# Miniprotein binders against a2bj90: the designs that were tried, part 95

Target 1, 235 residues: a2bj90
Amino acid sequence: MSRSARRKTSALNTVLRVVEVFASIQGEGPFTGTYSVFVRLAGCNLRCPFCDTRYAWSLEAGKPLGVEELVEEIARYEPSLVVITGGEPLLQRHPLNSLVEGLESLGLRVQLETNGILPAPARDEQLWRVYHVVSPKDVPVRVPGAKLHPSWVDYARATGRAWFKFLVANEQHVREVAEYVAKLGIPRSRVYIMPLTPEKLDMKELLELHSRIASLAVKWRLNFSPRLHLLVQLP
Below, E stands for the ipSAE of ESMFold2; O stands for the ipSAE of OpenDDE; V2 stands for 0.75 times the mean of E and O plus 0.25 times the DockQ between their complexes.

## First folded at step 9 (miniprotein)

Design km7 (at its last look DockQ between E and O 0.52; V2 from the best seeds 0.00; counts 0 for: pae O 7.7 > 1.5)
Fold by ESMFold2, look of step 9:
Structure km7 (fold): chain B 235 residues (1-235), chain A 108 residues (1-108)
Amino acid sequence: as target 1 above (235 residues)
Amino acid sequence: GSLEELFEEFAEITWEMYEHIFKADEAAKRGDEETAKKHIEEALKLSEKLLEIARKAGSPELEKLARHLHETIKEMKEAFEKGDFIRAWRLMIEISDTVYEIEKIIES
């Protein structure tokens, strides 16, 4: 039996607690604009005041779903990217590695979204080989319990498969982010700043904030992330 | 020790207050004004208890933060009464920063 076949079998014997699976456009970060299937896992270790997905905070919000069935459902969408998000998906780390194994066996590209509190993947994990967008929540808005695990910086350096994304509302926030990433040794090419918005804003206000934050990204030589799904009113 | 018990109680009540803040916001966003008022009043009551505990613990820093929480929650109540959800959202961010600072003091 091949190594791939053995891993495929293992991936298809576990269960994840899943809130929703849906197709949309990745609206944020380095893969903005990509046709994606989103897999929202239940459970979160933070309570962010700006969270748009509070319905995913409780583990009981998810329904148990076998990895094999989930892989088949995802594959039917023919995605260009599979985005694993939540809550905090690393709270279900073991079955998540099984899901990644199944998706990779079909040649599907995977991105994980994480708040970075739990450690980065180890070299022997399936998650080691996927893309990660890490959103620390202790800067600029400080969320209780948030602290970036230092292994994410090491992981980003070792693999080149992690980016760091920060919600900002103004230049003081951008300054705080710049100081934070400099202190941690995160290169600016891996850093995105993104507009910090309420869940729903008037479109004019949303566009004005995008323009302001984009101008700051240029000024501070950081990457800009839109909230594209908000601009085009997709989930 | 008694001081350790006071800090543990302070942290537990801070978290309970924080949960009520989210419940109030969720209720306000769905138009359930009476549920929002119930939760915000409970959060106010808990913030007053935090003031008492901070005084017993002899911590002027926790006392200052507890007073700030109380005043911020009062402003959030006013924002709900006026239907000013963007102001309420900004006040929730202020509360988040304050709770974060409380945690840093207790963990130190």
Scores: ipSAE 0.759, ipTM 0.894, lowest interface PAE 1.0, mean pLDDT 91
Fold by OpenDDE base, look of step 9:
Structure km7 (fold): chain B 235 residues (1-235), chain A 108 residues (1-108)
Amino acid sequence: as target 1 above (235 residues)
Amino acid sequence: GSLEELFEEFAEITWEMYEHIFKADEAAKRGDEETAKKHIEEALKLSEKLLEIARKAGSPELEKLARHLHETIKEMKEAFEKGDFIRAWRLMIEISDTVYEIEKIIES
């Protein structure tokens, strides 16, 4: 490899395409209610019709930020959790490992949000150490091109640092999730169902939807994830 | 064409139809009613083609699903025209579920 290729690879490993950085409350999954800094990365390998962050689909929607600069920016918020999200964060896997290393060096907890299409972290990656909320898009919402990579099940078993969050609209979706996780051998304690929310629901409709899906979670013995940020009108 | 070729064509058209539905939803969310209408009308045409292919293939199951798809897209068009975005969203989920059932049959 030429000196130029090594310099380009080193630069690629230290720069992230970032859409936005903001502080809020984690509204979803096992860390619901946690004061968090969100880092939304640019680029996604899916085109979900229900995506609320479509502006992040293109890599060009993000600005290039150095890992060191980003670590300093995050640290200023004094977060209880750093949430790495976006389109699909694992599209930027190499610089993301560097980011995680920097954040962990400051004693910050990190959670990754991923669609689970790309392979789970390997043991030699910094990403191995962080928490992961995997949101499969093959079941029940059946987004084209979505398939949960099998390595996420293995990672969940090996580390206990993964949870699976499924979007559901009705009881049939909840049944499909229950069957799917049973087939994969995912413990129900690691499974969350979350309301699939259309845009333009008023607060009353949003609450009614949450109530229905929460009741289904109890019936099917699954964990419930709210859309807490929507309910409390935070970003 | 062979039954296999008809199933391949059916799969391709199903995908193209779904892309148009997606683009229609995106346009509608942006307030681009004209683009939304154009895409949903194209999706409707493609769903009619699916019905024709399913009939040619002699698959009663695919014909049933293609018919359901066509009727759901019609309803989605009406929902967009009325500005009923909640109904349109529910119908989009139903379309997605129907497409998946079609894919399962084609892969079997």
Scores: ipSAE 0.015, ipTM 0.303, lowest interface PAE 7.7, mean pLDDT 88
ESMFold2 (binder alone), look of step 9: mean pLDDT 87; pTM 0.875

Design km8 (at its last look DockQ between E and O 0.93; V2 from the best seeds 0.67)
Fold by OpenDDE base, look of step 9:
Structure km8 (fold): chain B 235 residues (1-235), chain A 108 residues (1-108)
Amino acid sequence: as target 1 above (235 residues)
Amino acid sequence: GSLEELFEEFAEITWEMYEHIFKADEAAKRGDEETAKKHIEEALKLSEKLLEIARKAGSPELEKLARHLHETIKEMKEAFEKGDFRRAWELMIEISDTVYEIEKIIES
């Protein structure tokens, strides 16, 4: 490989396409309530009908940012957690490993949000060390092209650093989740159900939906994830 | 064409139809009723084409799914015309689930 090819490959591993960086409260999953910096990466391999971040689907929706610059920007917020999200962050796996390395060197905790279609981190990746919230899109709402990669179950078992978050609208969806995780051998303690929220719900309807799904979580002995940011009107 | 070619055509048209549904939904959310109508009408035409291809392929399963898509898209059009965005959202999920089932049949 020529020196030019090595420089191009090194440059590709140090730049992320980033849609936005902002500070807020983590509203979902096991880290709900945590003061977090969100890094929304561009590009997605799915077209979910319920996606609230459709503007992030194209890689071109993101600006190219250097990993070092991004680490410095994140650090200025003094976050309790760095949440890497987007369309699908693992589409940018190589520079994402470099980002994680930089953030961990500062002692920052990192959580990845992923749809679980792409393979889980390998042991030699920096991503192996971070927390993962996997949001399958094949159950109970079946998104075209969605299939949970089996390696996420293995990663969860090996590391204890993965949780699975499922969007649910009713008790039938909760049953399907319970059956699915039982079949895959995922411990119920690692499973979250979250309200599938229609657009333009008022606050009353949103609270009623949360109440119904939380009650189903108790009934089915699953963890409940709120959409806390919607409830408290944060980004 | 071969049965394989018909299934490939079916898959391609299904995806194109699905993209028009997204564009219709986005336009409707912006209040661009004309663009929303254009895209939903194109999605309807494509769903009719899916029915034709499924019949040509001799697949009762794909014909059933294509018929379901066509009827769901009609209802989605009516929801947009009424400004019932909640119903349109529910129907969009139903379309997504149906497209997922189609993909599973074509991959088998």
Scores: ipSAE 0.421, ipTM 0.739, lowest interface PAE 1.5, mean pLDDT 92
Fold by ESMFold2, look of step 9:
Formats: C-alpha cells, structure tokens, sequence
Structure km8 (fold): chain B 235 residues (1-235), chain A 108 residues (1-108)
C-alpha cells in the first residue's frame, strides 16, 4: 500500500487493551436503565478499597483488540448506549478516541466512566462529544493519589456533557460531598450520590441501603443513583 | 536532605504495604489462606518499618498515622482469621483514608 494508505490503516488498526465486552443494563447515573454494551479497558491509576472490578487494574488483564474489530463486535449487540469503563479508560486515550470515532460513525451513543484524574477532553478530541460520568475518589472515601482535574468542571460547564457521581454510606459522607461540590462550583443538578455497598450484602440489606441513601439524596437535594444492576442481579 | 529522603522512603514503603493489603484481601476471598497470611504478615512488617522511619524523622504526626496503620492491619488479620470479610472491607476503607492523609502530609 502507499504511504498514505499505510498511515490510514495504522490509525484504523490502533489497539486497545480490553478486559471484557458484554451487554447489560446501565445501572448507575443519568443513563440508568438503558440497554448498554460495556467495554472494560485494562489498567487503572488508582487502587480503591471499594473497587468491584479489581480484575481490570492490571494491564495484563486486557487482551489486545484492534479498534475496528472492537467497533464491529459492539455493533452486533445493537446497543442503545456504549459504556466505556475500566480500570481507568483515559489511560488509553489515543486509541480510545479512535474507538469513539468509529462508534459515532455508526450512530452509536457513547458514555465514558472516569475517576477524573486525567484532564477532560479537548475540543479537538472525539471524546469531547461523548457523555462523561466523573467519579472523584478523594471524597468521601479518600483514595491515595486521587485528585479531580479542574478541567472537568470547565468541561461540564462548556458542554453540559458531564455528571459527577459519589459513593456514600451515611449522612456524614453526604455532607462532605455537598461541601466538596460547592467549593468546586459544581451545581447540584449535576451531582449523584450512590450507595457505597460493602462486600456480600444480601438483597434485604441492599434494599435497605438504597432506601437510606435515596432518603439522604432527597434531604440534601441531590440526585440519587441506584446500583440497579445489583438489585436486578445483572452483570 | 536527610529528612526529605526519610519522607520519600516512608511514601515508598507505605505504597508497598498498601499493595500487600490488596493481595491479602484477594487471596482471603478466594480461600487461599496461606497466601493471605503471607501478605498480611508482610504488611505488618512494613507498618513497623514506617513507625521506625517516623521516629527517625521526628514527626509525631507521621508516627501517629503509622501506629494507626499498624493497629488497623492487625485488626484486618484478625478479621481474615474469623472469615469476617465485611469487617475486612471496612478496615480497608480506614487504611485508604490513612494512606491518603500520609500522602498529603508528605507532599506538603
């Protein structure tokens, strides 16, 4: 092939380290209830004690997949939403932008889940146009190395395409979240609180925790996120 | 400087200890008691080393946090022995908050 064709082929053949691809329901945040395909990318820049996807922390957990092959795999599910998650998907930023380009060319809607340590998308990135659920990990449970990049607040203001989601167990946590978001200038309409679920809860305990956190969301005038996939026993 | 080198060593050992905590938890959850015990004992050794470094640095604040880590890891070992994984989960939250505080002190 010509030099130009080789360069185009290289861009289309960029590689992502992928742990798993599966269909389910988006159980959290503003798109709760949507039939989705999840793409879990390998690698994470945090070690959260409450992480339920620790198997995605290591780069070795991911298999190399070409972006075009991955787009075709995703499209076969006929999803209403593609959720890119991980680990921390922004660690694979360059090939991730190529994936987003491919998915959008097929008219597929994309959401990214991120811990917000790496900067928000620039205007010239394909990621600029997708939805983002940003989960800062320095409040209320404080994870070593966590720090929200300030560009996420600017991005949310400029685009309206970012929401902020926090794991909470009690009212003290909710107070800490409320103070944090006020200090950063994040409006309450963009904030979700979600149950911080301990290991091995039975269904009764899970429902009781959901009820408690939902009541706190109403009291504090914040949005509530369930963990719907846990309640309905989906992956 | 000697103090800056002590803080750097403290941070490195804290992270190594933290990694052992996760390895112990994962091993315990899969029923691999031998591996879990190995990692939790190594985490305890590292927390003792943190106490020594905090005393050398003359930092009462770091000494208090290192002592808290040591006692919390000891409780986590006991939780594993009882199969109380919910308690172990709560203790991991406490360790995470403590390590975060250590990092903020060292970075200042």
Amino acid sequence: as target 1 above (235 residues)
Amino acid sequence: GSLEELFEEFAEITWEMYEHIFKADEAAKRGDEETAKKHIEEALKLSEKLLEIARKAGSPELEKLARHLHETIKEMKEAFEKGDFRRAWELMIEISDTVYEIEKIIES
Scores: ipSAE 0.750, ipTM 0.891, lowest interface PAE 1.1, mean pLDDT 91
ESMFold2 (binder alone), look of step 9: mean pLDDT 87; pTM 0.873

Design km9 (at its last look DockQ between E and O 0.93; V2 from the best seeds 0.77)
Fold by OpenDDE base, look of step 9:
Formats: sequence, structure tokens, C-alpha cells
Structure km9 (fold): chain B 235 residues (1-235), chain A 108 residues (1-108)
Amino acid sequence: as target 1 above (235 residues)
Amino acid sequence: GSLEELFEEFAEITWEMYEHIFKADEAAKRGDEETAKKHIEEALKLSEKLLEIARKAGSPELEKLARHLHETIKEMKEAFEKGDFFRAWELMIEISDTVYEIEKIIES
């Protein structure tokens, strides 16, 4: 490989397509309530009907940012957690490993949000070390092209750094999640159910939905994830 | 065409239909009723084409799913016309589930 080809491959591994960077409270999953910097990456391999970030589906919706510049930007917020999200962050796996390396070198904790279609991190990836919240899109609402990659179950078992978050609207969805995780051998302690919310719910309806789904979580002995940012009107 | 070619055509038209549903939903959310109507009407035409292809392929399963899509898209059109965005959201989820089932049949 020529010196030029190595420079092009090195440059490709140091640039991310980023939609937005912002500070907020993590509203979802095991880190709910944590002061976090969110890095929303561009590009998605799914077309979920309930997606609230459709503007991130195209890679072109993101601006190219260098990993070093992005690490410096994130560090200025003094976050308790860095949340890497987007469309699907693992579409940018190579530069994402470089980002994680930079953030970990500063002692920052990192959480990835992923749809779980792409393979889990390998042991030699920097991504192996971070926390992962996997949101399958094949259960209970079935999104075209969605299939949980089996390696996420293995990664969860090997590291204890993965959780699975499912969108649910009713008790039938909760039953389907319970059956699905039992079949895959995912421990219930690693499973979160979260309200599936239409965009135009008022605050009263949103609270009523949260109450119903939380009660179902107790009944079915699953963890509950709020949509806390919606409840407290944060980004 | 061969049965394989009919299934490929069915898959392609299903995806095109699904993209029109997203464009209709996005337009409706913007208050662009004309664009929403245009895209939902195109989705209806495509779902009728799916019914024709399923009949040609001799697949009762795909014909059933294509019929379900067509009826669901009609309901979604009515929901947009009424401004019932909650119902339109439910119907879009139902369309997604139906497209998922179609993909599983075509992949088998």
C-alpha cells in the first residue's frame, strides 16, 4: 500500500459525520439522570416509523469533524457521561473507535446507543470497553431490515456492559419482550422497557403512558426506562 | 417473468411504497396537505400494484399482506384528512410490521 493510500485510510479513521453535540440529562436507560454530552452521529441503516431523529438518517446531514477537535469540544462540557447516539453510530465504527480512545484517555465514561443490527465490539476494539444500550427494532414493533445481531448477547454475557431497551405501548408488547429475552438467554436485570410515544402526546397523556408502562414493568419484573428528557422538557 | 423476478419486483415496489408513506407523514407533520395527499395516493397505487404482482406470483400470503397494506394506507389517508395524527402514527407502525412480514416471506 502506497504512503498516499495509508494517509487516506488514516484520514478516514479520524473524521466523524456529526449532526449535533449538546449537553443535557440522559433521560433513558441505566444512566437516567446523568449529566451527559450527547454526540449524535449521522447515518442510519433503519427506517423506524417512530423515529424522532429522522433528520440524522442521511450521512450528509452530519458535518465532518476531526476526532481530536470533537474530544476537545466534549471535554469543555465536563460531562459525567458521553453518550454517542445518532442514526446508527456503528456505521462509523472506525473513527468511533478513535473517538472512544481519545475520550477514555481523558478519563471520561462513554455510553453507546445502538440498534444492535451491526456486530458487537470485538475485544481488540476500543468500543469493547464502553457501555452499550442496545435497542432492538425487531421486537415488539418490527422494523424492516431489523434483526438483533447474536454477538450482542455474547458481549453482554462476557462484559456485563450491555443493556437492552425495548419500546412498548401495551401489555402484549411487554409479553413479547419477555418471551424474546427468555429465548435469547438475556437476564431480566439487563432488560429495560420504555414507553413508545407518539410525537404529539400532551404532558398528561405522556405521564399516563409512563404510569401504565411502569406498572407493567413491575408486573413483568423488568426494568423501566422513562423518557425523562420529555417529562422535564430538556433536549 | 420468473417467480423470482416477480418477488424481486414485489420487494422493490414494497420499499418504494414504504418511502412514500414516510414522505406523506413528514409532509402531514409540516401541514403540507397537498404533498401529503400526493404521496399517500402514490402509496395506494403501489399497494394496488403489489396485489397484482402477488396474484401473478400465485402467492396467497403475499396477496393477503398486500391487501392489508392497501386497506391500512386507505385508513392512513383518512386519518390525515381528519387531522388524526395519533391514528396515522398507529397505522404507520402497522404498515412497518406488515412490510417486515413481507420481507421475511421474500427472504425465505
Scores: ipSAE 0.673, ipTM 0.870, lowest interface PAE 0.8, mean pLDDT 93
Fold by ESMFold2, look of step 9:
Parts: C-alpha cells; sequence; structure tokens
Structure km9 (fold): chain B 235 residues (1-235), chain A 108 residues (1-108)
C-alpha cells in the first residue's frame, strides 16, 4: 500500500462526518436538564416522517472533522454531558469509538442517542462504557426499515447503561409501547414515553400535549420524558 | 414475471413513492409550491402503478394498502393546497405505517 493510500485509510478511521456541534440542555430522557454539548453526526438509516433533523440524513450534510480536533472543541464548552446524536451515530461506529475514547480520557460523561437498528456495543468497544438512549422506530409509529436489534435489551440488562424512549401521541400508542416492552422483558423503570409533536405547534398546544402524555405516563406507570428544549425555546 | 419479481417491483416503487412524499413535504414547507406539486403528482402516479402490480400479483392485502396509499396521498395534496401542515404531518405518519405493513407482507 502506498503512503498516500495508507494515510487515507488511517484518516477515515479517525474522521467523523459532523453536521453541527452546539451547547444546549438535554431536553429528553433520563438526563433531562443537563448542560450538554451536542454532536450531530451525519447519515441515517431511516426516514421517519416525524424527524425534526432531516438535514442530518445525508452523509454529505456533515463536514469531516478529525477526532482530536473535535475533542478539543467539545472540551472548550466545559460540558456536564456530551450527547452524540444524528442521524444515526452508529453508522460511523469506528471513528465514534475513537471520539468516545478521547472524551473519556478527559473525564467527560457521554450519552449516545440511537434508533437501535445496529447492534449494541461489544465489551471491547469504548461505546460499551457510555450511556445510551435507544429509540425504537417500529412502535408505536412504525417506520419502514425499523427493527430493534435484540442485543440492546441484553446490553441494557448486562450494563444498566441503556434506556428506551418512545414517541407517543395518544393512549393507544402508550398501550402498544407497554405491550412491546413487556414482551421484550424491558422493565418499566427503563422506559420513557415522550410527546410526538408536530413541527408547528404553538406553546399552549405544546403544553397541553405534554400534560396529556405525562398523565398517561402516570396512569401506565412509565417514565415521562418532556421535550424540554422546545418548551424553553433552546436548540 | 414471477410473483417474487412482482413483489420486488412493488417494494421498489413503494420506496420511490415514499421518497417523493418527503420531497413534496419539504418543498411545501419552504413555500416552493411548484416543486411540491411535481413530487406529490409523481407519488400519485406511483401509487396507481402499485395498484396495477397488486392486482397482477393477486394480493388483496397489497391491493387494499395500495388503494389506501393513493387516497392518503390525494388527501395530502389537498392539505398542501390549503396550507394545512398539521394535517399533512398526520397523513405522512399514516403513509409511514402503511409502507411498513407493505414491507412486512413482502418480506414474509
Amino acid sequence: as target 1 above (235 residues)
Amino acid sequence: GSLEELFEEFAEITWEMYEHIFKADEAAKRGDEETAKKHIEEALKLSEKLLEIARKAGSPELEKLARHLHETIKEMKEAFEKGDFFRAWELMIEISDTVYEIEKIIES
């Protein structure tokens, strides 16, 4: 292999396609309210009708960033949490593991957001040690091509570092989620239901939807996730 | 000409239609009415072709789903014309669920 070809191959292993890096709060799931830096990776293996980040679907939407450069940029924010999201971050699994290694070397806490189609981390991956919020897209709104990889339930059981989050609009959706998680053996303490919001919803309607879904979470004994960033108008 | 070839063609056209649905929605939201109309009309033509293929395959389940897609896309076109983006969003979710069911039938 020529030096140029070898260098290209090595660079691909340490480069991520990144759409955006920004500071905000984590508005969803178990870490709601945490001062966070978000790293949105390009590329997705799904086309969800309710996706509010469609601009991240194509790998070409991301700019190439070296992992060392990215770690340095993230560290400058002094985050309490680094949220890796996308698209689907696991499409860039190998350089993502390198990013996680760099962030962990600085003592930074990392959370991954994934649709769960690709397998959970193996024990020898840096991703094994971080937190994961898994959002299956085959229940209750069923997205073509979606199927939760069974390894995520095994991973959650083995490590205690995964939670499952579901977008719901009504009680029938909540019933479907409850049946799904019961069948898979996912304990209710690991399950979040979250409002399925349309793109244009005024603040009063947004609050009313939150109230209704929160009431359903109490009724069904599930955790509630807000979309807090929408309520407080942060990115 | 085999049943398997008909199902493969059905799946491919379903995905092409689905991509046009997203392109129409994005164009409508940015106010590009000409592009939105172009894509929604293409999606309608593809849904008609799906009905033809379902009939050739002798599948009442695929026929019903293809008919449902066609009517849902018609309603989505009307929602765009009225600027009713909430309704268009609801219809996209219904299309997503219908395409998922099509995939389950074909992949089984």
Scores: ipSAE 0.748, ipTM 0.889, lowest interface PAE 1.0, mean pLDDT 91
ESMFold2 (binder alone), look of step 9: mean pLDDT 87; pTM 0.873

Design ln1 (at its last look DockQ between E and O 0.02; V2 from the best seeds 0.00; counts 0 for: placed apart)
Fold by ESMFold2, look of step 9:
Structure ln1 (fold): chain B 235 residues (1-235), chain A 108 residues (1-108)
Amino acid sequence: as target 1 above (235 residues)
Amino acid sequence: GSLEELFEEFEEITYEMLYHIYRAMLAAKRGDKETAKKHIEEALKLSEKLLEIARKAGSPELEKLARHLHETIKEMKEAFEKGDFRRAKELMWEIIETVLRIIDEIYS
């Protein structure tokens, strides 16, 4: 079997549970501003009170979609980046590795968003080569059960392909993040702080919050992540 | 240990078991039957530990869920032996759902 034929056969036998696929701008983290296709996978192992995608918590929210068909749909957007998000995408780890294989074969760049509870990619996984933005929910926001798996720090160190993003509302939160990353040995260059935005902010309040958190990022020598899509009113 | 320590241990072992399921599926996809067998057998051992912890915690619901995991993983092992990969994928989804029920039980 040719490489092309093996890939085609594998994709026909693998299904993902997909909530939505859409084009937008990556608004958060190190790839902020990039024209992206978002693939939201169903299922989450957390119930964060601040979650803005609660509709993706249940596995039943996702429609089964073949990996090959999904790769073709994504490719039609001609994205600069494919962002895999959810719920928690690593709950679908097996078919997710197949999706990454298909996207990689087309030269598409992939970023995964994860809460970091499940282990980081192993070297023999297709996920090993993708970029990861890990959003631990045990600090400062202390969601129950949200313990970061220690393999993510090792993975970030070994590959340079993982960053850690924390929701913060104030300087006390930033101090807690700084202490947490120091204890885990996560270098500041891999850390982003991002505004924890209430549901009802007007644009002026949103900008003021961004300014305050960005100033704290400078003060604490951490990277700042906007929520750019909120500022420019994109999904 | 304390009830909190037992639930914490239960959760950690649940995720470790689930990781072995993912490793087994990856190995099976690649035709590496020996590696797949090793991981599925480790997942079975972990599901037995879950049963023991559920009993110590006095949680009949966690015990029922751990027993379901054990039987589902056993069926997955049989599916791998038969080369029935469609069935193995169905059982993987059942395992994921059961894990999510466990997490809901622990934090409810």
Scores: ipSAE 0.847, ipTM 0.928, lowest interface PAE 0.8, mean pLDDT 90
Fold by OpenDDE base, look of step 9:
Structure ln1 (fold): chain B 235 residues (1-235), chain A 108 residues (1-108)
Amino acid sequence: as target 1 above (235 residues)
Amino acid sequence: GSLEELFEEFEEITYEMLYHIYRAMLAAKRGDKETAKKHIEEALKLSEKLLEIARKAGSPELEKLARHLHETIKEMKEAFEKGDFRRAKELMWEIIETVLRIIDEIYS
C-alpha cells in the first residue's frame, strides 16, 4: 500500500461532517438536565416522518471539521457531557472513534444518540467506552427500514452503558414497547418512553401529552423521558 | 434476603432467560441449530432457578406463573428439536406474556 493511500485513509478518519455544535441542557433520556455540548453529525439512514432534524439527513448538510479542531471547540464550553447526535452518528464511525478518543483524553464524558440500525461498538473501538442511548424506530412507530441490530442487546448486557428510548403516542404503543423489550431481554430499568410530539403543538398541548405519557410510564413501570428542551424552550 | 431482594433477583434472572430465548430464536432463524439449542437449554436452567426463587418467596401465584413459564420453555425446546419454528415463535410470545404477568405480580 503506497504512502499516499495511507495518508488518504488517515485523512478520512480525522474529518467529520458536522451540522452544528451548540451548548444546551440534555432534554432526553438518562442524562436529562445535564449541561451538554451537542455535536449534530450529518447523514441519516432513515427518513422518519416525525423527524425534527430533517436538515441533517444529507451528508452534504454537514461541514467537514477536523477531529482535533472539533475537540478544541467542544472543550471551550467546559461541558459536563458531550452528546453526539445527528441523523445517524454511526454512519461516520471511523472519525467518530477518533473524536471519542480525543474527548476522553480530556476527561470528558460522552453520550451517543443512535437509532440502533448499525452494529453496536466492538470492544476494540473507542465507542465501546461511551454511553449510548439507542432509539429504535421499528417499535412502535414502524419507520420503514428500521430494525434494531441484535448487537445492541449484547452491548447493553456486556457494558451496562446502553439505554433504549422509544417514541410513544398512546397506551397501545407503550404495550408494544413492553412486549418488545421483554422479547429482547432488556430490563425495564434501561427503557425510556418519550412523547411522540407531532408538529405544531402549543405549550399546553405539549404539557398535556407529557402528563399522559408520564402516567403511562408509571402504570407500565417504565422510565419516562421528557422532551425537556421543548418545555424550557432551549435548543 | 428480604422479599424485595428475592424479587430483584427474580427479575434479573427473568431478563437473562428472555435474552437466551431471543438468542435462540436468532440462531434458529439463521439455521444454527447448535447455538439455538445451547441458548434454549440455558433459558431452561434459568427458568428452573426462577421456580426455586418463587418457592422461597412463598407466593403461590408467582410459583404457578414460574411453573407455567418453565413448562412453556420445555415445549419451546422440543419445537426447536423438531424444527417447528412456527410453534417455537408462538411459544416465545406465550413466554413473553407470562413474564409480563409475573412482573405485574411482583410489583402488585
Scores: ipSAE 0.608, ipTM 0.846, lowest interface PAE 0.8, mean pLDDT 92
ESMFold2 (binder alone), look of step 9: mean pLDDT 87; pTM 0.872

Design ln10 (at its last look DockQ between E and O 0.02; V2 from the best seeds 0.00; counts 0 for: pae O 2.1 > 1.5, placed apart)
Fold by ESMFold2, look of step 9:
Formats: structure tokens, C-alpha cells, sequence
Structure ln10 (fold): chain B 235 residues (1-235), chain A 108 residues (1-108)
């Protein structure tokens, strides 16, 4: 087998199941406002009732795409941040580590979005050096099967590269989040509360919810995350 | 003991098994055959435990899925022994699909 054929076979053997790749603004969490390329991976191990990306739940929603080709596509956007999301991206952990390796070799900054059910990165993984926004789904809305893996708190403390983001609709939810993070030893500086937006919310209602949750963030001394892309009508 | 506790244990062991699969693949990619072997053997042990739990829970579908995991992991071990990393990656996708079916079955 020639060197060229060997490279093609290697690229095909290292694939991701990808739903979509697109440029937009990161609308949530600590990197809000950053020009980003989003890579949405297929497959999810949860069925959250509030999920706004249900089309990514099935692995069949993703098309196989070689890691090398994906890195080249992402690089052409000249992103300030690469956001890897999904479904649940850690279901594709093996090829994801290969993607991260390729992106970091080009000096691209990477952020992962995860529900935190699978363990945090180990020191020998390419994912170890990536930024992570962890969204536990066992509080305040208790999604069946959601259980934050305890390694994420240890990882956040050891590296400073993880933040925890919680969907809340009211002050009772914020109280529950505060109790949860206190029990786990998650410092307030790493915690974001974000509006839990129902489907079919108009712009006025969306702004009022943002205002209410932001005021609660100040009251409870937690960080506030908008859903900025919804407010400015970007994907 | 209770059915709910059995399903919770089944789910936890499924994710632990999957983690060992990822660790085996990472080690194999780096040429660390001994570490890859250790992890695949742990994954096999966990898949047998899944069979035991499925039987205690009285779930024929979870038993079928656990047996499929066990058989697929055995094939992955053989692929590692032959240095067939393309085959190992194909089997990884089968394992991921089976894990997702397990989660759907538990919460169906």
C-alpha cells in the first residue's frame, strides 16, 4: 500500500459522526460573545425535555467525516474559538481526542460542551488541555439518567479549565443549584446560571426571563449566562 | 436490590465499560499494547457483570444487549492482537450504538 493510500486509509479509520459545522457567536457561558466555529457531534445519552438540538440525539443524524478533513474545514473559518458540542460529544471520545490534537496543532482554542455523565479528561488525553463547560442535568430539572461524574469537580480544581452551567427558571431552582454546588465544593466563580427557555417564547418574554435570572445571579453571587444567540437571532 | 437500583448499577457499569474501551483505544494508538490489553480485559469483565445484572433485573432486552457488548468486545480484543486498528474503530462504533440502545431501554 503506497504512502498516499495509507494516509487515506488512516483518515477514513479516524472519523467523527458530525451533524453540522457552522460559524456563529458563542452565546452561553464564560466565552459568550466569541466568534466561534461549532462542531455538533451526533448521539446523546440523555433525552432532556428542554433540549433545543433534538435533531442531534441519534448517531444516524451524523455523517462520517474524517478528522483531517474536518480540521481543514474548521481552519478555513479562522475561528477565535472552536466549540465542540452535540448531543453528547464524549460519546465519541476516541476520535474526539484526535480532532482536538489536530486543532491544537494549529493553535486553535477549543471548548467542549458536555452533560458531565462521562468522566473528565485524564492527564494523558488531548482533551485535558481543552476548556470545558459542564452542564449537569440532575439539578434543578432532574433529567432521568443524569448524574454528574465526580471527576469533573476534581478536574476543575486541578486545571481551572472547567465551568458548571445550570438551567434555571426561578429562585427555587437557583436555591437548589446553590445547595448542590456547595455540597460538591464547586466555587461560585465557576458556576453559571442560565435561563431555562420554554419553546415558543417571544422576544419580550425572553428578555424578561433574562432580566429575572440575571437579577437572581447577582442576588446569589453566581455568574449569569445569557442565551445570547437567541437574543440576537443567530444559529 | 430493587429494580431501580439494578438499572442504576447497570447504567453505571455500562459507562465504566465504555470508558475502558476508550482507554484501550488510546493506549493502542500509542503502541502501548500492555495497557490496551489491561483495559480491554477490564471491559470484558464488566460486560459479564452486565449480563448478571440483566438476569437479576429480569430484562431479556438488556440481557441481549449485554451479550452483544460482550461479543463485540471479544472481537475488539482479537483486533488488537492482530494490530487491526481499522477493525477496532469499527467495533467501537458498534459499542457506542449498543450503549445508546441500553440507555433507551432503561428509560423506556
Amino acid sequence: as target 1 above (235 residues)
Amino acid sequence: GSLEELFEEFEEITYEMLYHIYRALLAAKRGDEETAKKHIEEALKLSEKLLEIARKAGSPELEKLARHLHETIKEMKEAFEKGDFERAQELMWEIIETVLRIIDEIYS
Scores: ipSAE 0.891, ipTM 0.949, lowest interface PAE 0.6, mean pLDDT 91
Fold by OpenDDE base, look of step 9:
Structure ln10 (fold): chain B 235 residues (1-235), chain A 108 residues (1-108)
Amino acid sequence: as target 1 above (235 residues)
Amino acid sequence: GSLEELFEEFEEITYEMLYHIYRALLAAKRGDEETAKKHIEEALKLSEKLLEIARKAGSPELEKLARHLHETIKEMKEAFEKGDFERAQELMWEIIETVLRIIDEIYS
């Protein structure tokens, strides 16, 4: 390999395309209520019709940031958690491993948000050590091209550091989730259902939807994920 | 252990069993009959353990459901041995429905 090829591969491993970095409260999943810095990465392998972050779908929507610079930026917020999100963060797997290494060296906890289409972390990746919230898009919402990669089931079992968050609109969706997680051998304690919010709900409608889905979570013995940030009007 | 501890153990083994069934179906779909057989045999052993736990828990309804689950997994093993993958898929759904009923019984 030429010196130029090594420099290009090293540069590709140290630069992320980042849409935004901001501090907020984690509004979703097992870390709901945690003071967090969100790193929204650019690029997604899906085109979900209900996506609230469509601006992150293109890789070109992100600015190139060095991993070291990004670690320093994150650290200034003194977060209780670093949430790596975006379109699909695992599209940038190599520099993302370098980011995780930098953040962990500072003693920062990291959570990844992923759609679960790409393979789970391998044991030799820095990503193996972080928390993962996997949001499958095949069930019940059936997004074209979505399929949960089987390795996420293996990763969840091996590490206990994965949770599965499903978007649901009604009881039929909750039933489909219950059947799906049973089929995969995923414990209900690792499963969250979250309201599928249509565009343009007012606060009253949003609360009513949360109430209905939370009641279904109790009925079906599943964990409930709010969209807390929407309820409290945070980013 | 407490009845609660028995139910937690029962649930844990149930999900482990379902995992092996899932892996068996994935292996079978790939034409890996050896791996499929290994996983379905493990699922069968786990279903036997569930029957033992159900008996210890003293719930006749749970024992009935666990027995049905075990017999369904035996039938699934036979379906794999015969190469009847359609029947194996049907039996998978029956297993899932039975497991959902078991979970409902445990927390009733």
Scores: ipSAE 0.096, ipTM 0.566, lowest interface PAE 2.1, mean pLDDT 90
ESMFold2 (binder alone), look of step 9: mean pLDDT 86; pTM 0.858

